VHH binders against MYG1 protein YER156C. Designs and how they scored, part 2

Target 1, 338 residues: MYG1 protein YER156C, of Saccharomyces cerevisiae (p40093)
Amino acid sequence: MNSVKRVKLNSKMSKQICTHSGSFHADESLAVYMLRLLPEFKDAKLVRSRNPKDWEASDILVDVGAQYDGVKFFDHHQRGFFETFNEKYKTKLSSAGLIFKHYGRDIIKTILNNKVSSSDLDLLYDKVYKQFVEALDANDNGISKYTIPKDSNLEPNFRDNAISIPGIISGMNPNWNEDTSDESFDRCFARASEFIGGVFVTLVRGYGQSWLPAKALVAQAIDERMDVDKSGKIIVLPQFCPWKEHLYELEREKNIEKQIEFVLFTDSSGAWRVSTVPINSTSFQFRRGLPEPLRGLRDEELSTKSGVPGCIFIHAAGFIGGAKSKEAVYELAKMSLA

## First folded at step 4 (VHH)

Design m2
Fold by OpenDDE, look of step 5:
Structure m2 (fold): chain B 338 residues (1-338), chain A 122 residues (1-122)
Amino acid sequence: as target 1 above (338 residues)
Amino acid sequence: ELQLVESGGGLVQAGGSLTVSCAASGFTFSDYYMGWSRQAPGKERELVAGITSGGSTYYADTVKGRFTISRDNAKNTLYLQMNSLKPEDTAMYYCAKGDWYHRGSEYTFDYWGQGTQVTVSG
């Protein structure tokens, strides 16, 4: 009696994602793309529909259905919806934000091929939201980037919507005088989703593979700062990297806030740079500037006046300079500290 | 509270003209595309005309050349001028608010007024 082992063909029924039909926006375009990055939804069918029957048949709904439950329904159009990313953020979520809130860590892991620690993942999770997804949520919910006082007569000098990602996505919709069939919209949506998805993936990779690794370089530079100068106010980076944000954070972590005043590094040309440190991430003011009498000078004139051979320039505003050698930029920094 | 209040409807003879208006409040009117829809007895609601925040217009084929949609952002008011009216134009006309950064390619509305009745007597 040969027990025919019924190979349960676990026909992994492809999941179905549903969003609304018709004109599309950046938020659901990204939401769909993000979901499809995940193994669970990689082969998911997309249905664009406003029919409740289609909603019922779908595994997950984005930007349609007028419900939010964190499982199947991810819409934000319903009354009484006030969900934000977390307590630190006041921006109401769109479909992009909702999907990112729930799946963002996994999405980042997937994009970075699981080459990220748990601690770094949390850092990236917040960074990606703050730098990219929040703006989409804001745009979709009609939230302005700026709080303008009621008595302000400020008017924009120009419009930039058309060059924004949401504006670009909007422009990818079929025109009224073109094919406006559901199929046409679906094709255009697919293209829009790929477009914004590409931007998103590039951004995440940039943060994970470029921005994050820079933290270690800055940390090492800070640790070696006393070997550079006994004052501890000058650090040397082995190469250019995004150092500013990391510097502030590391200073806090190490309880040496506001101590570092100059950052030395080589640029892409092989020349050396001496950079001031801004007071904060949004300020154009620096902690300590390069010498005022030298600002705006170049090459031989700068070298002669400073007494430092091989100088290239000091910016007129005094926040950055360059020279042919590490020694030269070090001397410029040191001169600024006296 | 968001409000759309239509006015200007009435009885008009075939070939006549009528202008309906919509007063908008409770949102930044200038940021949204707006539209007019109509519903005749026993028929589905249909889009008649739309206008983007920038002033680009869309018209249904049935009204093209006869109707003109316009907006006054300073007054938060939407208009529909209807010329050469036909009995087939008899319907309840609704003012509609579009979604945030929609263009004139297709209109998805999220709010409607109570409507104003337009009756064309043949």
Scores: ipSAE 0.000, ipTM 0.263, lowest interface PAE 14.9, mean pLDDT 90
Fold by ESMFold2, fold request of step 32:
Structure m2 (fold): chain B 338 residues (1-338), chain A 122 residues (1-122)
Amino acid sequence: as target 1 above (338 residues)
Amino acid sequence: ELQLVESGGGLVQAGGSLTVSCAASGFTFSDYYMGWSRQAPGKERELVAGITSGGSTYYADTVKGRFTISRDNAKNTLYLQMNSLKPEDTAMYYCAKGDWYHRGSEYTFDYWGQGTQVTVSG
């Protein structure tokens, strides 16, 4: 199949990004970073200004300008703005969410050096929004994580703003008793943008280079499960990988929902683990536990009581155990099925 | 499986009109820019029209003012309305899926349908 001629709709030798001056937040710090990942904007000037002349001179505006048109203006503060990522989400977009909505696929593809299929890109686009960008949108728009019943007397056990990304960015603004010139704010903004950008890039690479490839390993392990044990309830991974979400999806796709009860894999030391399967990816409850009489036991005592040589431990709650060999963890899983 | 299926081609008289359509499946249609290309006998494939998810359009100079590209994201369907057809418009017309949700000023395409023939008699 032949590629057609590329068509340039807007080609300037130098591009300009604009956002507001003064105190900054995580929203525009990320939005600017994301734009600068794109080839079109990687060398763009950044102008932090509330002057309409600077807005007119800019190629793209984030978090300023009181407009949203999906091309030049990406603000969310104007009256009547209710945009969400798509129909599956209720969280109102911030400027970061708007940039990600329109450029997120390009951004992800760039971060992964174009080593991603279009179908994988669709998966990552939704994954990254759900796991990172949505929370930032919510924070910036003052959306509560929970709906708290009226008259509840809920008190936090501790404060955590200083270790949150939005709190960290807020603390990167110049202090009131330091240099608060526009130049100082711009320097502090550059640091903040680089910080949140690094977090974002690391997360995207993790999903693209670790989480996504794990699906194939889980799929193969499922396909081979009858060779492991005739029950089909035990799978073996050649090494640890992020398997849980993939397991549930693949079970659904293969019409074997809730059938797999144990996952065997090696840990980083080369020892073997036998993990139970949680009821869902966020539950601490499991489909089938390791044997109750063996829970909390270790080493020689565990090996003696189980009759399985080379055991290392079974967790007190029974959700995971370890042994020196594949055969040992298989026997621990097998006896749990009885 | 990703599919683009064109339809609506046929024979028309010079000066006539025709609409071709493309049914898309296997990807999130509303998130991608789309386009129409054509290949006349003995010539290389050329981009005729493009449309972003947000509705911004591009037209080749040879069809501007005569052709209209549109999309129905709810039905996963891309359209090309062709008016004032000329014998030079005779070609196989291909539906094309873009690489990116939005790429500023450049469009590239990574998947194509089998095409629908448009023949303009003169």
Scores: ipSAE 0.000, ipTM 0.174, lowest interface PAE 14.6, mean pLDDT 85
Fold by OpenDDE, fold request of step 32:
Structure m2 (fold): chain B 338 residues (1-338), chain A 122 residues (1-122)
Amino acid sequence: as target 1 above (338 residues)
Amino acid sequence: ELQLVESGGGLVQAGGSLTVSCAASGFTFSDYYMGWSRQAPGKERELVAGITSGGSTYYADTVKGRFTISRDNAKNTLYLQMNSLKPEDTAMYYCAKGDWYHRGSEYTFDYWGQGTQVTVSG
């Protein structure tokens, strides 16, 4: 009596993701892509349907089902929905934001191959939302980037929808004069999901592998600032990196807000730069500019007038300059503090 | 199952009037914006008219002042009243359903009917 050991083939039943059928938008395109990055949903079947039977049969719903519970239902079209990313954000979430809110940390870990600390992960989680996902949520929910006063006659000078990710995704839908079958929409959706997913992954990698490492460089430069100049107003970076946002945050953390006025670093050509510090991350105005009489001058003329040998240029607007040596850019910065 | 069934097409003389209808089923009709498009032989399909869930309407320049789009939510029916018809209005007319939600001035459609033929004799 040969006991046929029934090898319970634990056939890990593939999960099923459901979204709505027909025309698609950027939010559910990204939401589906993000889910499929996760091990749990890597091999998940996608069903695009507005049939409640399909909803019942699915493990997770995005942008369909008129419910939000943080487990199975991730829709935002229902009445009485007011969810935001957290208390710091006022933007109503779309399906992209909902999925990111619940799975974003794991998604980031996956993209970065688990090479991220817990503290850094939280930082990246907020950064990715603020810089990418919030805008998608806003777009989907019809939220304007600007608060315009009621009496304002402000009109846009141009249209930019076609160059936006949501606009591009919209254009990836089947045309009216093409095949408008469900199969056609599904094919186009797959393409759209891959497109926006590629953009998203690239962005996350940029923040994790480029932006985040810059924080340590800026922190070190700030710590050494008194050795550079006793005023503490000049910092030196070993190379160019995205320093501005980190500088503002680190100044706040260290209770030295608005103290640093110049940043010195080497550019890709090996020359040195002297950069002003903007008053905020979105402003072209600087805390302190390079000397006005020297603005727009170059090479020998600049070196002669400034008395600093080896100068290359000072921008006409006065926000940045360059020289052949660290000493030269330091002197330019010091001259500006005077 | 979602269905859009057009009716009312036919042959009409130039200057005449015709009303086409679209019977909708399988979804909450009142929640969606709807539209009409048409396609003539050898030409591209073009948008003719649209109506939001709230009753706001838009028209192509070629039909403005002559055509009227309307809806009866109680009957789940979309209408297109066509007046002062011209030979150039000859086309297959298609009923279209808006996507999951309406985004302001954006009109995207995800379902289409089989169409009803309108022929205007010069």
Scores: ipSAE 0.000, ipTM 0.269, lowest interface PAE 13.2, mean pLDDT 90
Fold by OpenDDE, fold request of step 32:
Structure m2 (fold): chain B 338 residues (1-338), chain A 122 residues (1-122)
Amino acid sequence: as target 1 above (338 residues)
Amino acid sequence: ELQLVESGGGLVQAGGSLTVSCAASGFTFSDYYMGWSRQAPGKERELVAGITSGGSTYYADTVKGRFTISRDNAKNTLYLQMNSLKPEDTAMYYCAKGDWYHRGSEYTFDYWGQGTQVTVSG
């Protein structure tokens, strides 16, 4: 009579996330979504409540409880709250920033299916905050994007809140003249959380799967630049990628700042492009432009006047052109260097 | 090698005060959540207090208003000032380093010191 030892399956009790009830905002919407991306909270119950009993029963609180401890309490409404992402950032964190600060690396890993190195993860961790989460934190905390002088009577020309993510989420709340029950708010919150979560995941994937891989391509192109042209001023990318930001950073790292003037690459159509390099990441001015007499010309006229067969176009502003072959765009670039 | 070394424990009379310290080494102290846990005889280890890299603090309900956690990043040292001590505060006190993710579970901490004994006499 073999006594089947009933292995008490310790039913891993699902965790509980708590946020505040009533009207909701973008920060806690994203915070909840981010948590649920993690294995630990994947099946977590969400409770929206301002009742301390519910807080006690919960494993983690976001945007409620008036405490921040980095363990259970992730609120930012309390007095004496001064947390930022790190020393490089001055923006006070909201619940989104708090959750991202503590769990952001794991969140990114999860989104990218663990296909990221530790070094890259740190890079992405900072990038995602800087490009997305900080703005949410700022918005929630009422921090302006701009430093406006005290004496400035700057008036906005238009309103853009309705087209912003926080504005959109605000609009997803139940209307005053609709069902304003807790259940209604909960349903709307779920939708809002999914909305902003979708945007967030897309952004993270973009950085992890597009932006980051581009760095390696640009680096390689820079390393091979002397083989392309002895001047070192022309680089060739195997295809279009987000190269600008990486170029500036890599130039700095390699102590070759402002040396590269043209970037050649194949576009999605299979044609080749010759792109100028802006002076800096915020400038519309290029380091060196395509020849002024050729600007605005197309096809046969451009080919004839330039003496380069297979030209497609040079933009009127002179910052970019295209041709049917690598050789053609190279010649255009070289012509510009002369 | 990562090290957490507690000190300052001892015997104190009920109502008295004591400060325990934790010297940290082998990691960037200023970047991590730190905490104090304690374990009394026959009881489970419990979190007493925590402090974030930014200086935000957490306290167990049992010690709120009596204990103060602080940190000196320049000295890589964590402190726990204990006032109005009670016999029920008798325990081994452990310094704890938060993990990289500052997780809200029992695994929030990934390293502990050897502990310092605090005994409060009635």
Scores: ipSAE 0.016, ipTM 0.328, lowest interface PAE 7.2, mean pLDDT 90

## First folded at step 7 (VHH; from m2 with S30R D31S S56R E106S)

Design q2
Fold by ESMFold2, look of step 9:
Parts: C-alpha cells; structure tokens; sequence
Structure q2 (fold): chain B 338 residues (1-338), chain A 122 residues (1-122)
C-alpha cells in the first residue's frame, strides 16, 4: 500500500496575492494586510493588475475577478452576490469582509500570539467584525449608516470624510496632477495598506488584551455583589476596567437584567469612584442617579452636605462621583438607593 | 481513489534530456499546487520543482535553468522536462500533491506517487 506521508518541504515558492490596479480603497487595502498576517501569506508577493493572466497566476484574488468561491476568489462586485458575515447581519460583505469571514479567527490568533481560548476567539471574531470590519463593508458597498426617510431635510452640521478611514485611504491615492503610473499607485497602495493594517491590529489587540479580560473581573464582581450590599444593586471592581458592555451581557446571561445600579472602582491614583449604570450602552440616562442635591459639589462642601467624609466630587450630571475611600463611595451609592 | 502515477523515467546519457509525467486522479487537480521531488539512494528526499494552480513555478537551485515543470489542468497531468542531465540527477522522481494551499506558512505536500526511476550514466 502506498504510504501516506505528509512532509513539509522547505520550499522558497512564495504565494501570490492579486488585487486590482489603479485607484484603491480601504476594502482591498485591509484585505491584503489581513492576508499577509497569516503564516500562509506572510511572504506573499502582491500583484496589482486587471490582466486575467495575472489573475490566473495568483494563489488568491481580493476585490478583483468578479467571483467568490471562498478559496481563490474573494470579490463582491458580481451580480447575485448577497453574502453577509452571518445570519445576524444585513450588511453585504466587501472583499475585506470576505477575507475576515474566512480567515478572521486565524488573523486574530496570529495578532494575539495564539494566547486566546476558542470561546474567547469567537467573542473577538464577532466583536471585531461589528466594531470595525462591518463599517468598511458598508462603506465600500455604499450602504447608509442610517435609514433616512426620503422626505426628510437632513443636512450635516460639518463634514468629516477627511478624518474617516475610507476618506483617508482615498486621499492616499495619487492626485490627478501627479505621477499616475501603475508604479505610483502601487507605492501609494503599500502605504495605505500599512496604515489601515496598523489601525486594525491596534484595535484587535485592545479588544483581546484589555476589553476581553475585563469580562472575568465584571463576572466576579457580580458574583460577590451580595457581600457588598444586601440589595445586590452595587458591585465593586478590583480595578478600573471597561465594564459597561460586559455588565449588560452578564446580566442577561445570569438572568438579573437591570438589577445593578452602581459600580465602585479605584482609579489609577488610588482614589475611589462611584459610577451609575446607563440604561443601555448608548444612553445618557442612568438606571439610578447620584443624589440631585449633591450634583456638582466638590470636596469639603460635598462631604459636609452628604455627611460622608472624604468626598472629592459628584459630576454635575450625576453620573459619576469620587472619594478618597471605598467606604465613602459606598455611602454615596447607598444613599441613592434610599 | 487518490492516485498519482508517474511515467517516462529511464536510462539516459549525461547531457541528454528526458520528460517525466504524472497522471493525477481522485482530487480537484486544478486547485492544488503540485511538485516533483527526488530521492537518490541513501539521501533525503528533496523538492526539485513546484507549480501553482495558476502556473507559477519554483525550482531548486540545483536544477534551475535545466528543468521545466508544467501542468495541463484539462488533462490532470503534471510534467517535468529535464535537460542537460548530470549523473547527480540520478534518483527516483516522485509526483507530489500539495495540501489545501491556504494552510500553513509555506507550501506543503501530503501525497506522493510511487515514483519513476531516472538514471543518468556518464
């Protein structure tokens, strides 16, 4: 019987990535960068071409070729293309979204040096798509951020394209009155790809190294809340962390939705903070505010009026306060519950 | 069901030419990179040449300029044209199929044919 033998040959053959020539956008700039993060394509040659012979010679094509097969072709311009990230999304994918859909987990693992569990990887995969990649897909496909009624007379108060990622990438193309050779476009593309790639990697690291570990801290604080106060409405974090989104999700998971009203934590100086909980992650309204008569007060005036020694401040809008001790911020939260 | 069947080997004098071929079946030939490796008695197997689905080629330094790899995706056939043969080219030549090529940091091979003997005298 012929022996099945898997051998990794030390071949110098580099993979080849192809995308279109000419004017470039954020879509393929990110797609190419993401591919080059993968071990398979880290040494890949990039060819920017509209010539079918170059397409045929390439191992993978992004944003060109008018085909999507999930192996070699990752274009989204063809008729009959309706692919979304998954059933939870309506936004049609661009080539960046297609590459992220197929390779996003491997890309995230690589960025995080394989220091991520399978379940955490699933969370990051969804998070990164929702917070970053979906918007690029939408922009490239011309999808409006809002559903705007046809008869509305909406006008912007200011223009912001030049500070958006797609606008910045567009501005990295050669100007009409400069060298517009293929060589110039390719040089400018390399700069654009590095720019958006750096933004993407920084975002992924932030979610993987800061946002994600905070979930465990919030979960523990929730589990211990009855030791803090019998109401179960006050939690204590052992240190500041990005807690809001995790709080809402954990409340749903633990069947205690809307129960937690105050979060106590220490800041970097060692002082204590008491934060209200917004009604939802986008609201300026909170479930229960700090006491109205105390809002905007500071230091000795606040301490005297509250009867709580060591107060530092309560914000004028009443959503956060500070004090020198844990006891002090607890008392401010406690009197709000009365 | 997966098969790689080499043919065309034989005895040839130094400086001569020889073409070996590989008939492939049981997989989607056009989608995989393919290669030729060789193994002389008592030596480690080495990659000689490789070719992608799209026809881009790689050659080991020891054969560059003398050997030409090609493929006919319509006939599921891989070729190696060997010119200016040297006694050191004497080896069993194996057709190799790559894995699904979007995996790992480089091309890898996971299936080999039985080989065809190439012997170069003189």
Amino acid sequence: as target 1 above (338 residues)
Amino acid sequence: ELQLVESGGGLVQAGGSLTVSCAASGFTFRSYYMGWSRQAPGKERELVAGITSGGRTYYADTVKGRFTISRDNAKNTLYLQMNSLKPEDTAMYYCAKGDWYHRGSSYTFDYWGQGTQVTVSG
Scores: ipSAE 0.000, ipTM 0.221, lowest interface PAE 13.9, mean pLDDT 86
Fold by OpenDDE, look of step 9:
Structure q2 (fold): chain B 338 residues (1-338), chain A 122 residues (1-122)
Amino acid sequence: as target 1 above (338 residues)
Amino acid sequence: ELQLVESGGGLVQAGGSLTVSCAASGFTFRSYYMGWSRQAPGKERELVAGITSGGRTYYADTVKGRFTISRDNAKNTLYLQMNSLKPEDTAMYYCAKGDWYHRGSSYTFDYWGQGTQVTVSG
């Protein structure tokens, strides 16, 4: 009589996420979405409540409960709360930041289907916070993007709150003259969470699938720069990619800051480009420009005057040019270094 | 017209030295990867050395430490200094033009000169 041990399928009781009821904001909307990306909370029930009994019954609280412990309580409204993402950041965290701080790596891994190295994950973890989550934290905590001097009469030329993600989410709440039942708010919250979650996932994918691969290309180009030109001032990318940010960071990492002056690459048309390097990420000034006498010239005129066959153009401002061949753009860069 | 003209080949005793040269014309010499290949009788042509536009050099394992490739862009001339020559170095040596930018250690050429004969006697 083989006692078929009934493997009690421990019905993995779905976890419960709790946030506050009523009007909702972008931070808890994203926090809930982020949690639900994780396998542990994928099927979690959401309870929006200000009742302590509901809090006790929940596995994790976001933006409610007036506590932060990094395990169950992820609120930021309590007195004496000063948590930031890390030592590099001064922005007080909201519920979005708190969830991201603790689960962000796993969230990114999940979004990228675990196709990310540990080192890259750390990079992405910081990048995603800096470029997206911090702004939400700031918004929720009433932190301004700019420090305006007390005596400044600076006034905005226009208002952009309604087109911001937090503004959009705010607008997704039920109106005062509509159904303001808990059920209505819950429905609206679900929509808001999906909205901001979609934006977030798209952003993370972009960084993981586009931005990060570009870094590798730039790194390789830098490593090969001496093959290109003995000066080490010219790098060649196999194709266009967002190289500027990576270039600055990699130069710093490699202790070769400000050394690279030209970036060569093929554009989407198959033509070659010679790009100058800005002095910084926000500057229109370049480290070294293309030859002034050639600026604004095109095609045959440019080719003739430069002595370089197959030239297409040099921008009037001198920050970029193009030619039909890689050797041509190299020659243009070389001329600029002379 | 693109031309590569080798010179400097000859008979040399084992252990001796020889420099072969290649005069290049018909293209922007300084912009291209250049190199040397050699072909011994009854053997396949093999890569000997390469030099990038940036001046980085690469060598076959058989000649590493003995041969030096260099270029004078002002003269559009490629050189191969061969030291400690061995009978097995006997071959027709060909100047070769490659692509503009060479990546890694792979040798790729698309044009060769007529060659200069190097004979090393035992």
Scores: ipSAE 0.288, ipTM 0.729, lowest interface PAE 1.6, mean pLDDT 92

